VHH binders against q9y6x5. Designs and how they scored, part 189

Target 1, 379 residues: q9y6x5
Amino acid sequence: LPPKLLLVSFDGFRADYLKNYEFPHLQNFIKEGVLVEHVKNVFITKTFPNHYSIVTGLYEESHGIVANSMYDAVTKKHFSDSNDKDPFWWNEAVPIWVTNQLQENRSSAAAMWPGTDVPIHDTISSYFMNYNSSVSFEERLNNITMWLNNSNPPVTFATLYWEEPDASGHKYGPEDKENMSRVLKKIDDLIGDLVQRLKMLGLWENLNVIITSDHGMTQCSQDRLINLDSCIDHSYYTLIDLSPVAAILPKINRTEVYNKLKNCSPHMNVYLKEDIPNRFYYQHNDRIQPIILVADEGWTIVLNESSQKLGDHGYDNSLPSMHPFLAAHGPAFHKGYKHSTINIVDIYPMMCHILGLKPHPNNGTFGHTKCLLVDQWCI

## First folded at step 7 (VHH)

Design za8 (framework vhh_5j56_2)
Fold by ESMFold2-Fast, scan of step 7:
Structure za8 (fold): chain B 379 residues (1-379), chain A 128 residues (1-128)
Amino acid sequence: as target 1 above (379 residues)
Amino acid sequence: QVQLVESGGGLVQPGGSLRLSCVASGFTFSGWDYYAIGWFRQAPGKEREGLSSISGSSGGSTSYSDSVKGRFTISRDNAKNTVYLQMNSLKPEDTAVYYCAAGPLYGSSYFSKEYDYWGQGTQVTVSS
């Protein structure tokens, strides 16, 4: 029987939530599985970029999904979360579900993972749901488990995406213990439902399950705003992305735009594309705009208006507040093992190993995850 | 201060049409170029669903969810600071409270959390 893997993402699940709140169902999952306490994600620490890095093992400059909002100056195409279905944006990499379908004559199944409702290299997930935020976690889980049990060729790779706790993290901020406690309890209950459903259907003992996230969340404030309109007039540039990483396309001379921005705020770094720090791995792609603004943690870039967001992400990936965790259970994984840190790009080669797939060239290091796996020598 | 006010809701027969309006105040003409306006709905007992968005740029792009594509059309009138949602071939399952929302240029129906400003909603009921 080929190995099977279910990859689950709870959007915006900050790693240190695990230490500050009670998760009885997740704790039971980890007790008989593995926990990576934090995962260092890729820059920028946003949903589409990091979800695509998980399934390709590539930095954003290499896989081409460099932000949640993008512009291509040659084709004049725009990318956004509501305009994300053009394969043009996704074709700079090969995600694991495509490799799974093409190498082993296996099926893939997807409930809402970013990119799974798009044909990439003329290949779409064998079973998928078109993105719709109104579809319940239960309906997503019902479809995934049905496809895992009733498919020919067999579904060996399945994905499941859920929008919380990110939506509530933005609305309330991660420091609102009352509201976040309620939200995180609901997520723990969903994890309990997931495990119970897999046990009821006879899938639990033979299925590898990874629960992870794309990024964390940091507290924002009306006291920490950067008003871009106080620095530069709207006639000088086109805004491709705003906060906390602003992507600026100059309408005039790039140097003139840069000079107007460079001293605007002590809480924002202004980079010409060629000056973006090497450690970000965020430079070598035409979709990265000529000028990038990077706000300090907890600061919001605005256009002469207040922001209602009490939490946000997208900040420097060295910040622990931006880091998610990874928990896993199944026949491929040790039981009761805790690991400190991996890079988010390391998840892809680990998943390829579990599924017996040959990985495409990637930025991950298999050695970083081998201690999680029962079939590997860990010393 | 950005404020959004929806209107145009009501009772309509299956197969009928309705046009919703969203009037934005607090936007300057220049500020319009940096905001996306989206339409969302929430049916009883269901999560909020994104339907359509329109960018504030002069060449602005529009987007639609699969559930309404071909039936609903989003448009804007910059002189009136108004965004419209023309709803055709209405079905009983379109019954919901409809909201407009404004966010930075990248705000959209996929990430309702990216929208900073929300209207109070207008009820649409499709029934015979």
Scores: ipSAE 0.000, ipTM 0.241, lowest interface PAE 15.9, mean pLDDT 87

Design za9 (framework vhh_5j56_2)
Fold by ESMFold2-Fast, scan of step 7:
Structure za9 (fold): chain B 379 residues (1-379), chain A 128 residues (1-128)
Amino acid sequence: as target 1 above (379 residues)
Amino acid sequence: QVQLVESGGGLVQPGGSLRLSCVASGFTFSGQDYYAIGWFRQAPGKEREGLSSISGSSGGSTSYSDSVKGRFTISRDNAKNTVYLQMNSLKPEDTAVYYCAAGPLYGSSYFSKEYDYWGQGTQVTVSS
């Protein structure tokens, strides 16, 4: 029987939460599995870009999901929540569920992972749920476990996405210990439910399970706002994305727009596309706008309005506050092993190895994850 | 999937006021969705003229053409997914069909071709 993998994401689960709150169920999972303490995600540190990087092993400039809101100047299409089902946006890469279905006679199953309700290269997950935030974790888990046990061809790759703690991180901020403690305890209980369900169904011993996240969270404040309207008149540009990375499409000479924005705030860096730091790997795609503004950690870019967000993400991917973690358990993984850091793009080639799939060309390095795996040489 | 429906037009006397409403469906103002909403008008025998625009997301940046600046005010109610155009001190020259439009655009009349979605229009007549 082919190996099986369940990939679980808790959106916005900052790595530091593991040090500041108790997670008895997650700690039991880790005790008999592996923990990567920090995962260095891709820039920009947003939900759709990083979730697609996990399943493609590519930087955003290569897979084409460069933001949660984006504009393609060549086709004049705009990406938003209502347009996320257009295959055009997702077709610049091949995610692992597509590879799983096309290379082997195998099925994929998905509960809400970004992109899984979209036909990509004319291939959609064999079993999937249309995105609906109101669907409970229990219902998502029930569907995934049903499909793992009752599919032909067999489901070998399954994904499960949950919106917390990101939604609460935005609403309360990561420094609100009372509210974050409540939310994180609920997540730990959901991890306990997941393990118990897999054990009851006879899946636990033969299933590889990865629990990870796409990014972290940082504290924002009404005292840390950058008013873009004080820098430049809105008639000079089209705004594609606002905060904390603003994507600017000039309506006049690009150099004139750049000069009006440059040095407007000490808490924002302004880049011409060609001058975006190489370390971001955020330059070579038509959906990256001619001018990008990058706010300093905890600063919010606004248009003559207050921001109600007490937490945000999207900031520089070198910031520890933007980093998630990765925990894993199953026959492919060592027991009780802790690793310091991997890159988020390294997850894809590791998952391909576990599933016996040939990875598409990618930006990950399989060597970075070898020490997690029982069938690899790590001393 | 994106639909825009205008209402609030009618007959008013010079110096009067009207408030136009544009109800959007198929997208929301609650997300980081940066659709701009613009108001346009077209009188018989004239080109379509852009009047005002407002950004669709967490911003409230507004733009007005010289012909309406100081008289018209654009605003939005995110909970109702509705954009308003408050028109004060109306003149006979303001008589036209008024259109609501959505697209990735900031600014007015010069960029009407960049708006992707259009309502059916609502008639405003300023006459005694």
Scores: ipSAE 0.000, ipTM 0.125, lowest interface PAE 21.4, mean pLDDT 87

Design zb1 (framework vhh_5j56_2)
Fold by ESMFold2-Fast, scan of step 7:
Structure zb1 (fold): chain B 379 residues (1-379), chain A 128 residues (1-128)
Amino acid sequence: as target 1 above (379 residues)
Amino acid sequence: QVQLVESGGGLVQPGGSLRLSCVASEFSGFTLDYYAIGWFRQAPGKEREGLSSISSSGGSYTSYSDSVKGRFTISRDNAKNTVYLQMNSLKPEDTAVYYCAAGPLYGSSYFSYEYDYWGQGTQVTVSS
């Protein structure tokens, strides 16, 4: 009957962690599946934007989730805790679970993936959990596997999101070998639990499983701060997002604000919206502010203060430290194949192919992922 | 340099009330009215959970987790550079260390790790 896919994200899992730490369960998964060593994510390299890019195949300027904190100049709406459930923010794209439910008589299931507890184009995931960080990985896994096995119409697409190693990466920094080793060992054990649960339920041999992440992590320091208060007074602008990409909404003339910022720090680039580098694909959306500030890797933008954050992400997507990996196993995938790099937007058309769905127009290229798949030929 | 300081914790009987305060250090030049503020807690053996958030300046947007909705109220007093969490009808399950955190102007309750500045925490114990 129809092919099935489980998409798993471990937030903030930097690709280089695979080289520096031991992952026995993940390595067993890869041995009988495929590994993409680096996934080039979208700018800005933040959680909400990249999770939505994975499931839409679109750059942030196209899907509309352009940051974790947003302001829409046309509607005057603010993206906040109470407003992150407003479909307005998510309606500029059609995520794969919506397409899955609308093209065939199929169901989708979700354990905490960003956007899955929001009705998007009047369609919410058939089975979902409202976001709550206190819910264990085990409970998320129990719900997903129950829904994969006991649903009518059948669940053919399922998502599972976990907050680590991102939370610990921020708290300890990626260079803290002792704490990161402990955290990453726990994640590897969770991957072992996932595989064991799927085997016990008879799902393993016929289910396609993708394990990936949205971004990496880089080391920050109290010695690498950019103080905006030394550049410009707060009365001249409204701050929409702070670090490492600051989103500035001027209260006075835009050129005057730009001139106060443009040479303030050698470790920060200042862009008028129209001057944002084309390679970022981060310009054509009303939620992108008139001025953005982009900190250099490992630098933190602050307001006359220190930062307690020892690790961060959001930086230039060309940086290897910002890249996650992708591993996959299942009937659609080759066994023991290793690939160097893909773009994060390429995941969506690959997943559509596996599920037999017609993809919505997207920025991904199926050719970049075809060598991972048993039903494709490579040249 | 910026320090968020929680106060108002302590021991209370089931059904009691406490008001937590979150204050930024005055001599740093930092003002809370530029930030969304979240309240979080962590109980022994459990992960940190988000409880409530309030948007910058006027507090136009507030959110509450299902576990505290109707019992807890978040508010800000920008003149005093303070954010409050009023906790009513306290239960033994509310026993935890409570943290305030400051994030970007329009932060999200989805991800505690997106908050940039954290307090040291204050202990709340609900027991007879």
Scores: ipSAE 0.000, ipTM 0.233, lowest interface PAE 17.6, mean pLDDT 87

Design zb10 (framework vhh_5j56_2)
Fold by ESMFold2-Fast, scan of step 7:
Structure zb10 (fold): chain B 379 residues (1-379), chain A 128 residues (1-128)
Amino acid sequence: as target 1 above (379 residues)
Amino acid sequence: QVQLVESGGGLVQPGGSLRLSCVASEFSGFTLDYYAIGWFRQAPGKEREGLSSISSSGGSYTSYSDSVKGRFTISRDNAKNTVYLQMNSLKPEDTAVYYCAAGPLYDRSYFSKEYDYWGQGTQVTVSS
């Protein structure tokens, strides 16, 4: 039997939600599996960048998905929802489903994971669903489990993406205990449904399942806004991305734009591209703009308008509020083991090991995840 | 799945104003503030034209077509789950059926030309 892995993401699931709310189904999953309490994600702490880092093991400057909105200065292409299926944006890395299909005559299946409906290096996931937010978790799960059970060559790697609790985190903010409790209870029920469906179909005992997320969430406020229009006239620059990391493409001299922005607000840092902190690993890519603005946690950058957003992410990846967790269960994993912290780029080489794949060069360290695995010596 | 409902259309004289509203049906269980929203129009015998868009980021970013820039204003009221198109200095050439459309989920680009969910439209007629 070839090893099988299902990778599940609940978008925007902040690590400390696990400590502040009750998750009976997730806790039962963890009791017979492993928990990593904090996963240090990559900068910027956004959906597309971090989802691609999970499946490539690369920093954003290396895999090329550097934001949810981006501009490539060399080719003069703009990344948007209407052209996010252009392989150009995704071709700077090789995600694990492509490697899975090319090395071992195996199939991959995907329910909405970012990039899986795009042909990357002329290879698209063997089975996939085009992105549509209206498709229920149950329908996504039905398709994934059907493909795991009924495919030739066998599906050995499958992904499942769900938009919550990110959407509600943005709407209500992570400090709204009443609304977040309701949303997180629904997530826990979906985890229960997932486990029961896998058991009913005879998949549970031989399937490795990872449940993780791309980032956390922090509380925002109408009292914490940075009005970019009070700093600089929009005729001086093209705005590539806004908040909480603004990507500025100057229409005039770069130094002049930098000088207009540098001292505008005490609640954001302004960086020339070469001055971006090395610890971010966010510098060496043509899609990273000449000037980057980084808002302080909980501050929102706006264009002469109010923001009603009560939660956001994208902030400094050293912030615990930006960190997700990782839980896993299956034949590859220990039972009842708790680990403190890994880097999000470490997930990729661990998954390659579980599937018996040779990883592409990556920024992860297999040693960081060894203690999670039954076939490894943990010292 | 998701049903959008436009309102506020009607007959108005040249130089007049109208405010269109766009609301999501509760049937689907999702709200407009999760989505980028665009306003479009289609006159008889013409192609559908994009007019304006507003991001899911609480109205932090808006965009306008050259044909309506300076006359039309898009805004959202997330507390009321409503997106508005304020139309000023209306001209006979603005006569069309107006549609709102909801795009990708929160934190997605407002530049998308491919919207997932469309309203049934509301007629705007500018004539004396």
Scores: ipSAE 0.000, ipTM 0.229, lowest interface PAE 12.8, mean pLDDT 86

Design zb11 (framework vhh_5j56_2)
Fold by ESMFold2-Fast, scan of step 7:
Order: sequence, then structure tokens, then C-alpha cells
Structure zb11 (fold): chain B 379 residues (1-379), chain A 129 residues (1-129)
Amino acid sequence: as target 1 above (379 residues)
Amino acid sequence: QVQLVESGGGLVQPGGSLRLSCVASEFSGFTLDYYAIGWFRQAPGKEREGLSSISSSGGSYTSYSDSVKGRFTISRDNAKNTVYLQMNSLKPEDTAVYYCAAGPLYTGSDFSPEEYDYWGQGTQVTVSS
């Protein structure tokens, strides 16, 4: 039988939650598997960019999903959550489900992972669910497990996405212990349900399962706002994305817009595109705007208004608060092994190795993840 | 304060070739590679006509009007902060003042001059025997 992999994402699951809350089901999963304590995600630390980086092994400048809100000057197209199904936005990379279907005559299955309900290079996941946030975790799990057991060609790669704890992290902030405890306990129970369902269906012993996330969460406050309207008049620019990374498209000379912004707040950095730090790998794509504003951790960029978000993400990817974790279990993985850190782009070549696929050129390094794998020597 | 400068115009015989260059003044702090650049022309008594555009950073997308497609080629040299228009198989009806313009919001076959914020002074191209 060909190797099988289920990739599960709990959106916005900050790595430090594992130390501050109890996860009995996740800890049982880890006890017989592996844990990577911190995954260094890509900049910007947002949902769509990082989910696409996980499945392509590419930095955002290379795969083209550079934000949750984008503008393409060539086509005059705008990307937002409401119009994310245009293949144009996704065609700058080849995600693993496409490679899986094209290289080995295998099927892929998807429950809500970003991009899986879009034909990419004329190839859509063999089985998928159109994105709908109202669909329960149980329904997503039921469909994924049904497809894993009842497909020809066999489903060898499956994905499952869940919106929590991100939604609650935004609403309550990560420091609200009462509300976050309730949400995280529910997530742990869903992990327990997942494992039990896989055991009941005879899938557990031969299925590789990765549980990860796209980013973390940091506490925000009404006392930490940057009012962009105090810096510059609306007539000078078009705003493509706002917070915590603002994407500015100048309507006048770029240097004049930059000069109006550069000293406006001590709590944001203002970059001309060519001056964006190389360590971000966020420069070489037409969808990255000529001026980028990067707020300091916990600061929110606003337009003459308050923000109701008590938590947010999108900040510098060097911040531990922005880091998710990775846990994995299955025949490919060691048992009871803990690793400190990998890069989020390293997940893709590791998954290709597990599935026996030739990876497309990517920014990941297989050596970073080899200590997790039973068929690799680790020193 | 922002200055675009066209060069490379002149007199050429029908069937000949010219290369136009568009540069930003090095003292203006203006960087062409972050803007979509369009080439336009205007003959006496006619409206300004869009000919070609090239996308911001990297120049991976180009567009051409039907009147010049297959004869004109737009390109970037970001190291020189220059955009070129290579004009081949020139015809007498190509005689006009040629302008380069910068405008990050303009793309494709919609060559609307109002989408472009910065304009050069123009360079004369005359195609005559």
C-alpha cells in the first residue's frame, strides 16, 4: 500500500498554549509521536500565506499569496476572503495535493484547507469541500475519513482545516485565560475524537498524521493604536492591506509618501519595498506593494477608529508569539521525540519524502526535519 | 520634482527601427521598477494613444495595443532604472511624440492616460522617406 498522510491545521494555535494549558489528548498523541515546539512561519504571519507555504514549501514572495488582502497592478484584480477562488492568485506555485495527483496516480482529499476548492494548474483536489465556516469539525472529519477508506485511486494525502483557536484568539485575546481555556479544551477534545475515529476505522496504525498551525497570536489593546490618518492624507495613497502590516500603493511620488510615513509612529517600521529586510523573504513579487508598514508586536494600525480585536497576528515572524507548533504520529515518525524548531517551509519537503513524491523546487531544507523520521539518521 | 526623460527618438525611414528609453532622474529619488510603465504617443490633432505597458517589479506582464502588437517590444533594465520601447517595422503612421508614464494602478489593454500620474516631456519620432 502506498504511504498515507493526513495534515491537520488548527488556525492560530500559538506554541506557548501547550505550556500554559492542559492537552491530555494531544499529549497522548505526542507521547507516541514527535513534537516540534516552535515552527518559524513565513512573513507575513497570516492565515492564507502560511497555509500555502506549508503545502508548497515556498516563501510568500515565491508562491504569490503574499497577504489575506492583495492587489495586482497588472490585472487590476483585488484578492480578499470573498474572492479567493480565482485560480490567478494560486497559480504561482504547485501545492502538494496537485503533485500527489499528478506524479503517482493517487487521490487527494481536502476539508477546507485554503486553496483546495480552487483548480490550480487545472487540477483540483480529487475530493474537497467548498469553504464554509459553518460546517462542523465532525462533518469535516467524517468526510475525510470516508474518503481515506473508500477511494480509487486511493487517497494518500488528506487535509483538514479548523478555524479555532484563531477566531477566539482575536475575540478574547490570548491572555484571557477563562475563555481561551474553554476553547483550547474543546480543541483537545476534537483531537481525541480524531484519534478515536481513525482507530475505529482501522486507519490509525498505517496513517501518518501531522497536527500543526499557521501562526500564533498576541495580545492587542485600545492603548496600542497607530492612527494612519494622523500620518498621511487618503488622497496620497491606495490602502491594499491595513493591520498589522499595511500595504501602501502611492498615488503620488513614492518618496514623498515614504517621507510622510517614516516618522509618524515609534511603534511601526516603514519600508520601501527594496528596503524590506532580507530575512523576511518578502520582496520579489508584484503583489507586494511599494511601501510596507510593519507594526510592533501588539500594536494595531487603524483609520480614525478603535479596534475591537483583543488579539492579532501578522507581526514579525521572529516573534515567539507568532510561532505555531507541529506534532506528528505514524509509521514515518519516531516515538517520544521532541525537537526545538523548524521552519514552516521545511514541512513540504518532509511531507514529499513521506509520500514518496519528488518535491518541486522549494525553500525548505529536508535536513531540518530528518530527526523526526524513522528512516533517516539524525546527527 | 519627479522627472521622467524620454530619449532615442528621431528621423527613420519606413521599415526602420528605433529604441526609445525612459529614465527617472537619479536626483529625484524616483524608482521606475516599483511602477507600471506605459508608453503613449500623440500625433498632431489626435488624442493621446496608449501603446504598451509593463508591470511593476520584475516586468513579468506586458500589454500592447493592436496597432503595435508584433512590432513593438517593451522591456525593463532595473539596474539602470530604465524602461525601453523597441520599435521595429516603423510606418509613416507611427509618426508622433512618444511619452513614457508611470502609474501603479494601470494595467493591460486599458491604456487610459488618466491612470498615469507621472509623465515625461516626450520625444519626437518621425517616419519619412
Scores: ipSAE 0.000, ipTM 0.125, lowest interface PAE 19.3, mean pLDDT 87

Design zb12 (framework vhh_5j56_2)
Fold by ESMFold2-Fast, scan of step 7:
Structure zb12 (fold): chain B 379 residues (1-379), chain A 128 residues (1-128)
Amino acid sequence: as target 1 above (379 residues)
Amino acid sequence: QVQLVESGGGLVQPGGSLRLSCVASEFSGFTLDYYAIGWFRQAPGKEREGLSSISSSGGSYTSYSDSVKGRFTISRDNAKNTVYLQMNSLKPEDTAVYYCAAGPVYSDSWLSEEYDYWGQGTQVTVSS
């Protein structure tokens, strides 16, 4: 039988939650598998960009999903929460499910992973669910496990996405121990249900399972707001994305807009596109706007309005609060091994190796994940 | 504080159409990673029921209750910071006060307790 992989994401699962809360089901999973304590995600530390980096192994400037809200200056297209499923936004990279279907004559299955309900290079996941946040974890799991057992050609790559703990992290903030404890216990119970379902269906011993996340979460406050309207009038620019990384498209001279912004707040860095730090790998794409504002951790950029978010992400990817973790179990993985850090772009070439796929050119380094794998020499 | 204002209600004949608008005066920029918006209604003497939601995550992913699926369409216009509910094939039983609400909706529950910010409501009456 060909190797099989299930990739599971719990959105916004900050790595430090593992040390501050008890996860009996996740700890049992890790005991017989591997744990990477910190995954250094890509900048900006947002849901769509990082989910696409996991499945392409590319920095955001290379795969083209550079934010959750985007504008392409060449085509004049806008990407937002407008139910736009235009493949244009996703076509700058080839995600692993497309490679899986085209190289191996195998099927892919998806329960809500970003991009899986869009045809990318004329290829859509063989089995998928249209995104709907109201669909339960159990229904997503039932569909994925049914497709893993009952498909022809066989499903060898499957994805499952869940919106928590990100939604609650935004609502309560990560420092609300009472509410976050309740939310994280529910997630641990879902991990228990996942393992039990796979065991019941006879999938557990032969399936590789990765549990990971796209980013972490940091505490925000009404006391830490940057009012952009106090810096510059709306008539001077078009706002493409707001917080904590603001994407500014000038309507007047770029230097004039930059000069109005650059000293507006001590809690925000203002960059001309060519001055964005090289370490971000966030410069070489037409969807990255001429001026980018980066708020300091825990600061929210607003437009003369309050923010109801008590937690947020999108901040500098060097911040430990922005880092998720990765746990994995299955025939490809060692048992009881802990690793300190990998880059989120390293997940893609590792997954290609497990599935026997030839990876597309990518920014990951296979050597960084070798110690996790039983068929690799590690020192 | 988030303030929501509904508009577009009124009197319409059975089989007719109405478009409701929800305007967020202090809503944080309609970024893709923030609040979901739900539409609810309350008929006289009945509890509030959930009808439809639109997520802020990704490309405006939507859900509908069985009573309105196929007849109602929820959409978002980020440039105007507005959420719409297009109501087609209206029936007398659709008569109610319609509310928009902001909050996370990442479960099967359409319970009003999941939403923290509510509008004042707009009356829809379906009658000849």
Scores: ipSAE 0.000, ipTM 0.146, lowest interface PAE 20.3, mean pLDDT 86

Design zb13 (framework vhh_5j56_2)
Fold by ESMFold2-Fast, scan of step 7:
Structure zb13 (fold): chain B 379 residues (1-379), chain A 127 residues (1-127)
Amino acid sequence: as target 1 above (379 residues)
Amino acid sequence: QVQLVESGGGLVQPGGSLRLSCVASEFSGFTLDYYAIGWFRQAPGKEREGLSSISSSGGSYTSYSDSVKGRFTISRDNAKNTVYLQMNSLKPEDTAVYYCAAGPLYSSDLYEEYDYWGQGTQVTVSS
């Protein structure tokens, strides 16, 4: 039988939530599986970029989804909202579901993972749902489990995406213990439902399941705003993305725009593209704008207005508040093993190994995940 | 396994031109547009020399060694799964076996590690 893998993402699930709240169902999952306490994500620490890094093993400059809002200087195209289905944006990399369908005579299934409702290199996930935030977790789970059991060629790779706790993290902020406790308890109950459904259908013992996330969340405040309109007039630039990483396309001399911005706030760093720190791996792509502004943790860049967000992400990927976790269970994984840290780009080559796929060149290191796997010797 | 195939080499007189092509052979899951591509050459008894590179992100980033800058032009056609090296004003010292290589999926330069190499195509500039 071919190996099977279900990859589950709870958007915005900050790693330290595991230490500050109770997760009885997730804890039972981990007890018989593995836990990676921190996953170092890619910069910028945003939903679309990091979800695509998980399934490609590439830094954002390499896979081309460099933000949730993008402009391509060569083609003059704009990625204007979360429902943009132009394959142009996604074609700079090969996600694992495409490799799964093309290298092996196997099917892929997707419940809402970013990119799965887009034909990438003329290949779309064999089974998929068009993105719709109103669709319940139960409906997504029902479709995924149906496809895992009733497909030919067999579904060997499946994805399941859920918008919480990200939406509530933005609304309440991660320091609102009362609201976050309620939200996180509901997520733990959904994990319990997932495990119970897989057991009831006879899938649990033979399915590899990864539960992870794309980023964390940090507390924001009306006292921590950077008003970009106080720095520079709108006539001097086109704004491609705003907060907490602003992407600036100059309409005048680039150096003049840089000089207007560089001393405006002590709570943001202003970079010419070639001066972006090498550690970000965020430079070598036409969709990265000539000037990038990076706000300090917890600071929000605004245009002469207040922000309603009490939590946000997108900040420096060295910040622990930006890190998710990874938990996994199944025949490929050890039982009761805890690991400290991996890079988010390491998930892709590990998943390729589990599925028996040849990975495309990537930025991950298989050695970093060896200790999680039963068929590998880690020391 | 990935296989790159160079073509377009041959004998040419000094001052002449050649266009080299680099294509991926048919393997499941491999396409050239996911890679940065570099062109290299090696003459008998000499070390391999990097000449030019082009990025994976639409080809906006190109690099050229000083020995070929202004004479050689790298380009890609992702719809044809092909990378080209246009060589103009050829000199006898350009005589070498020319290789294409595929590397990391970003703006490549001549200092980056390349993982997949072609078998090479001979270019001879002689009068």
Scores: ipSAE 0.000, ipTM 0.135, lowest interface PAE 20.0, mean pLDDT 87

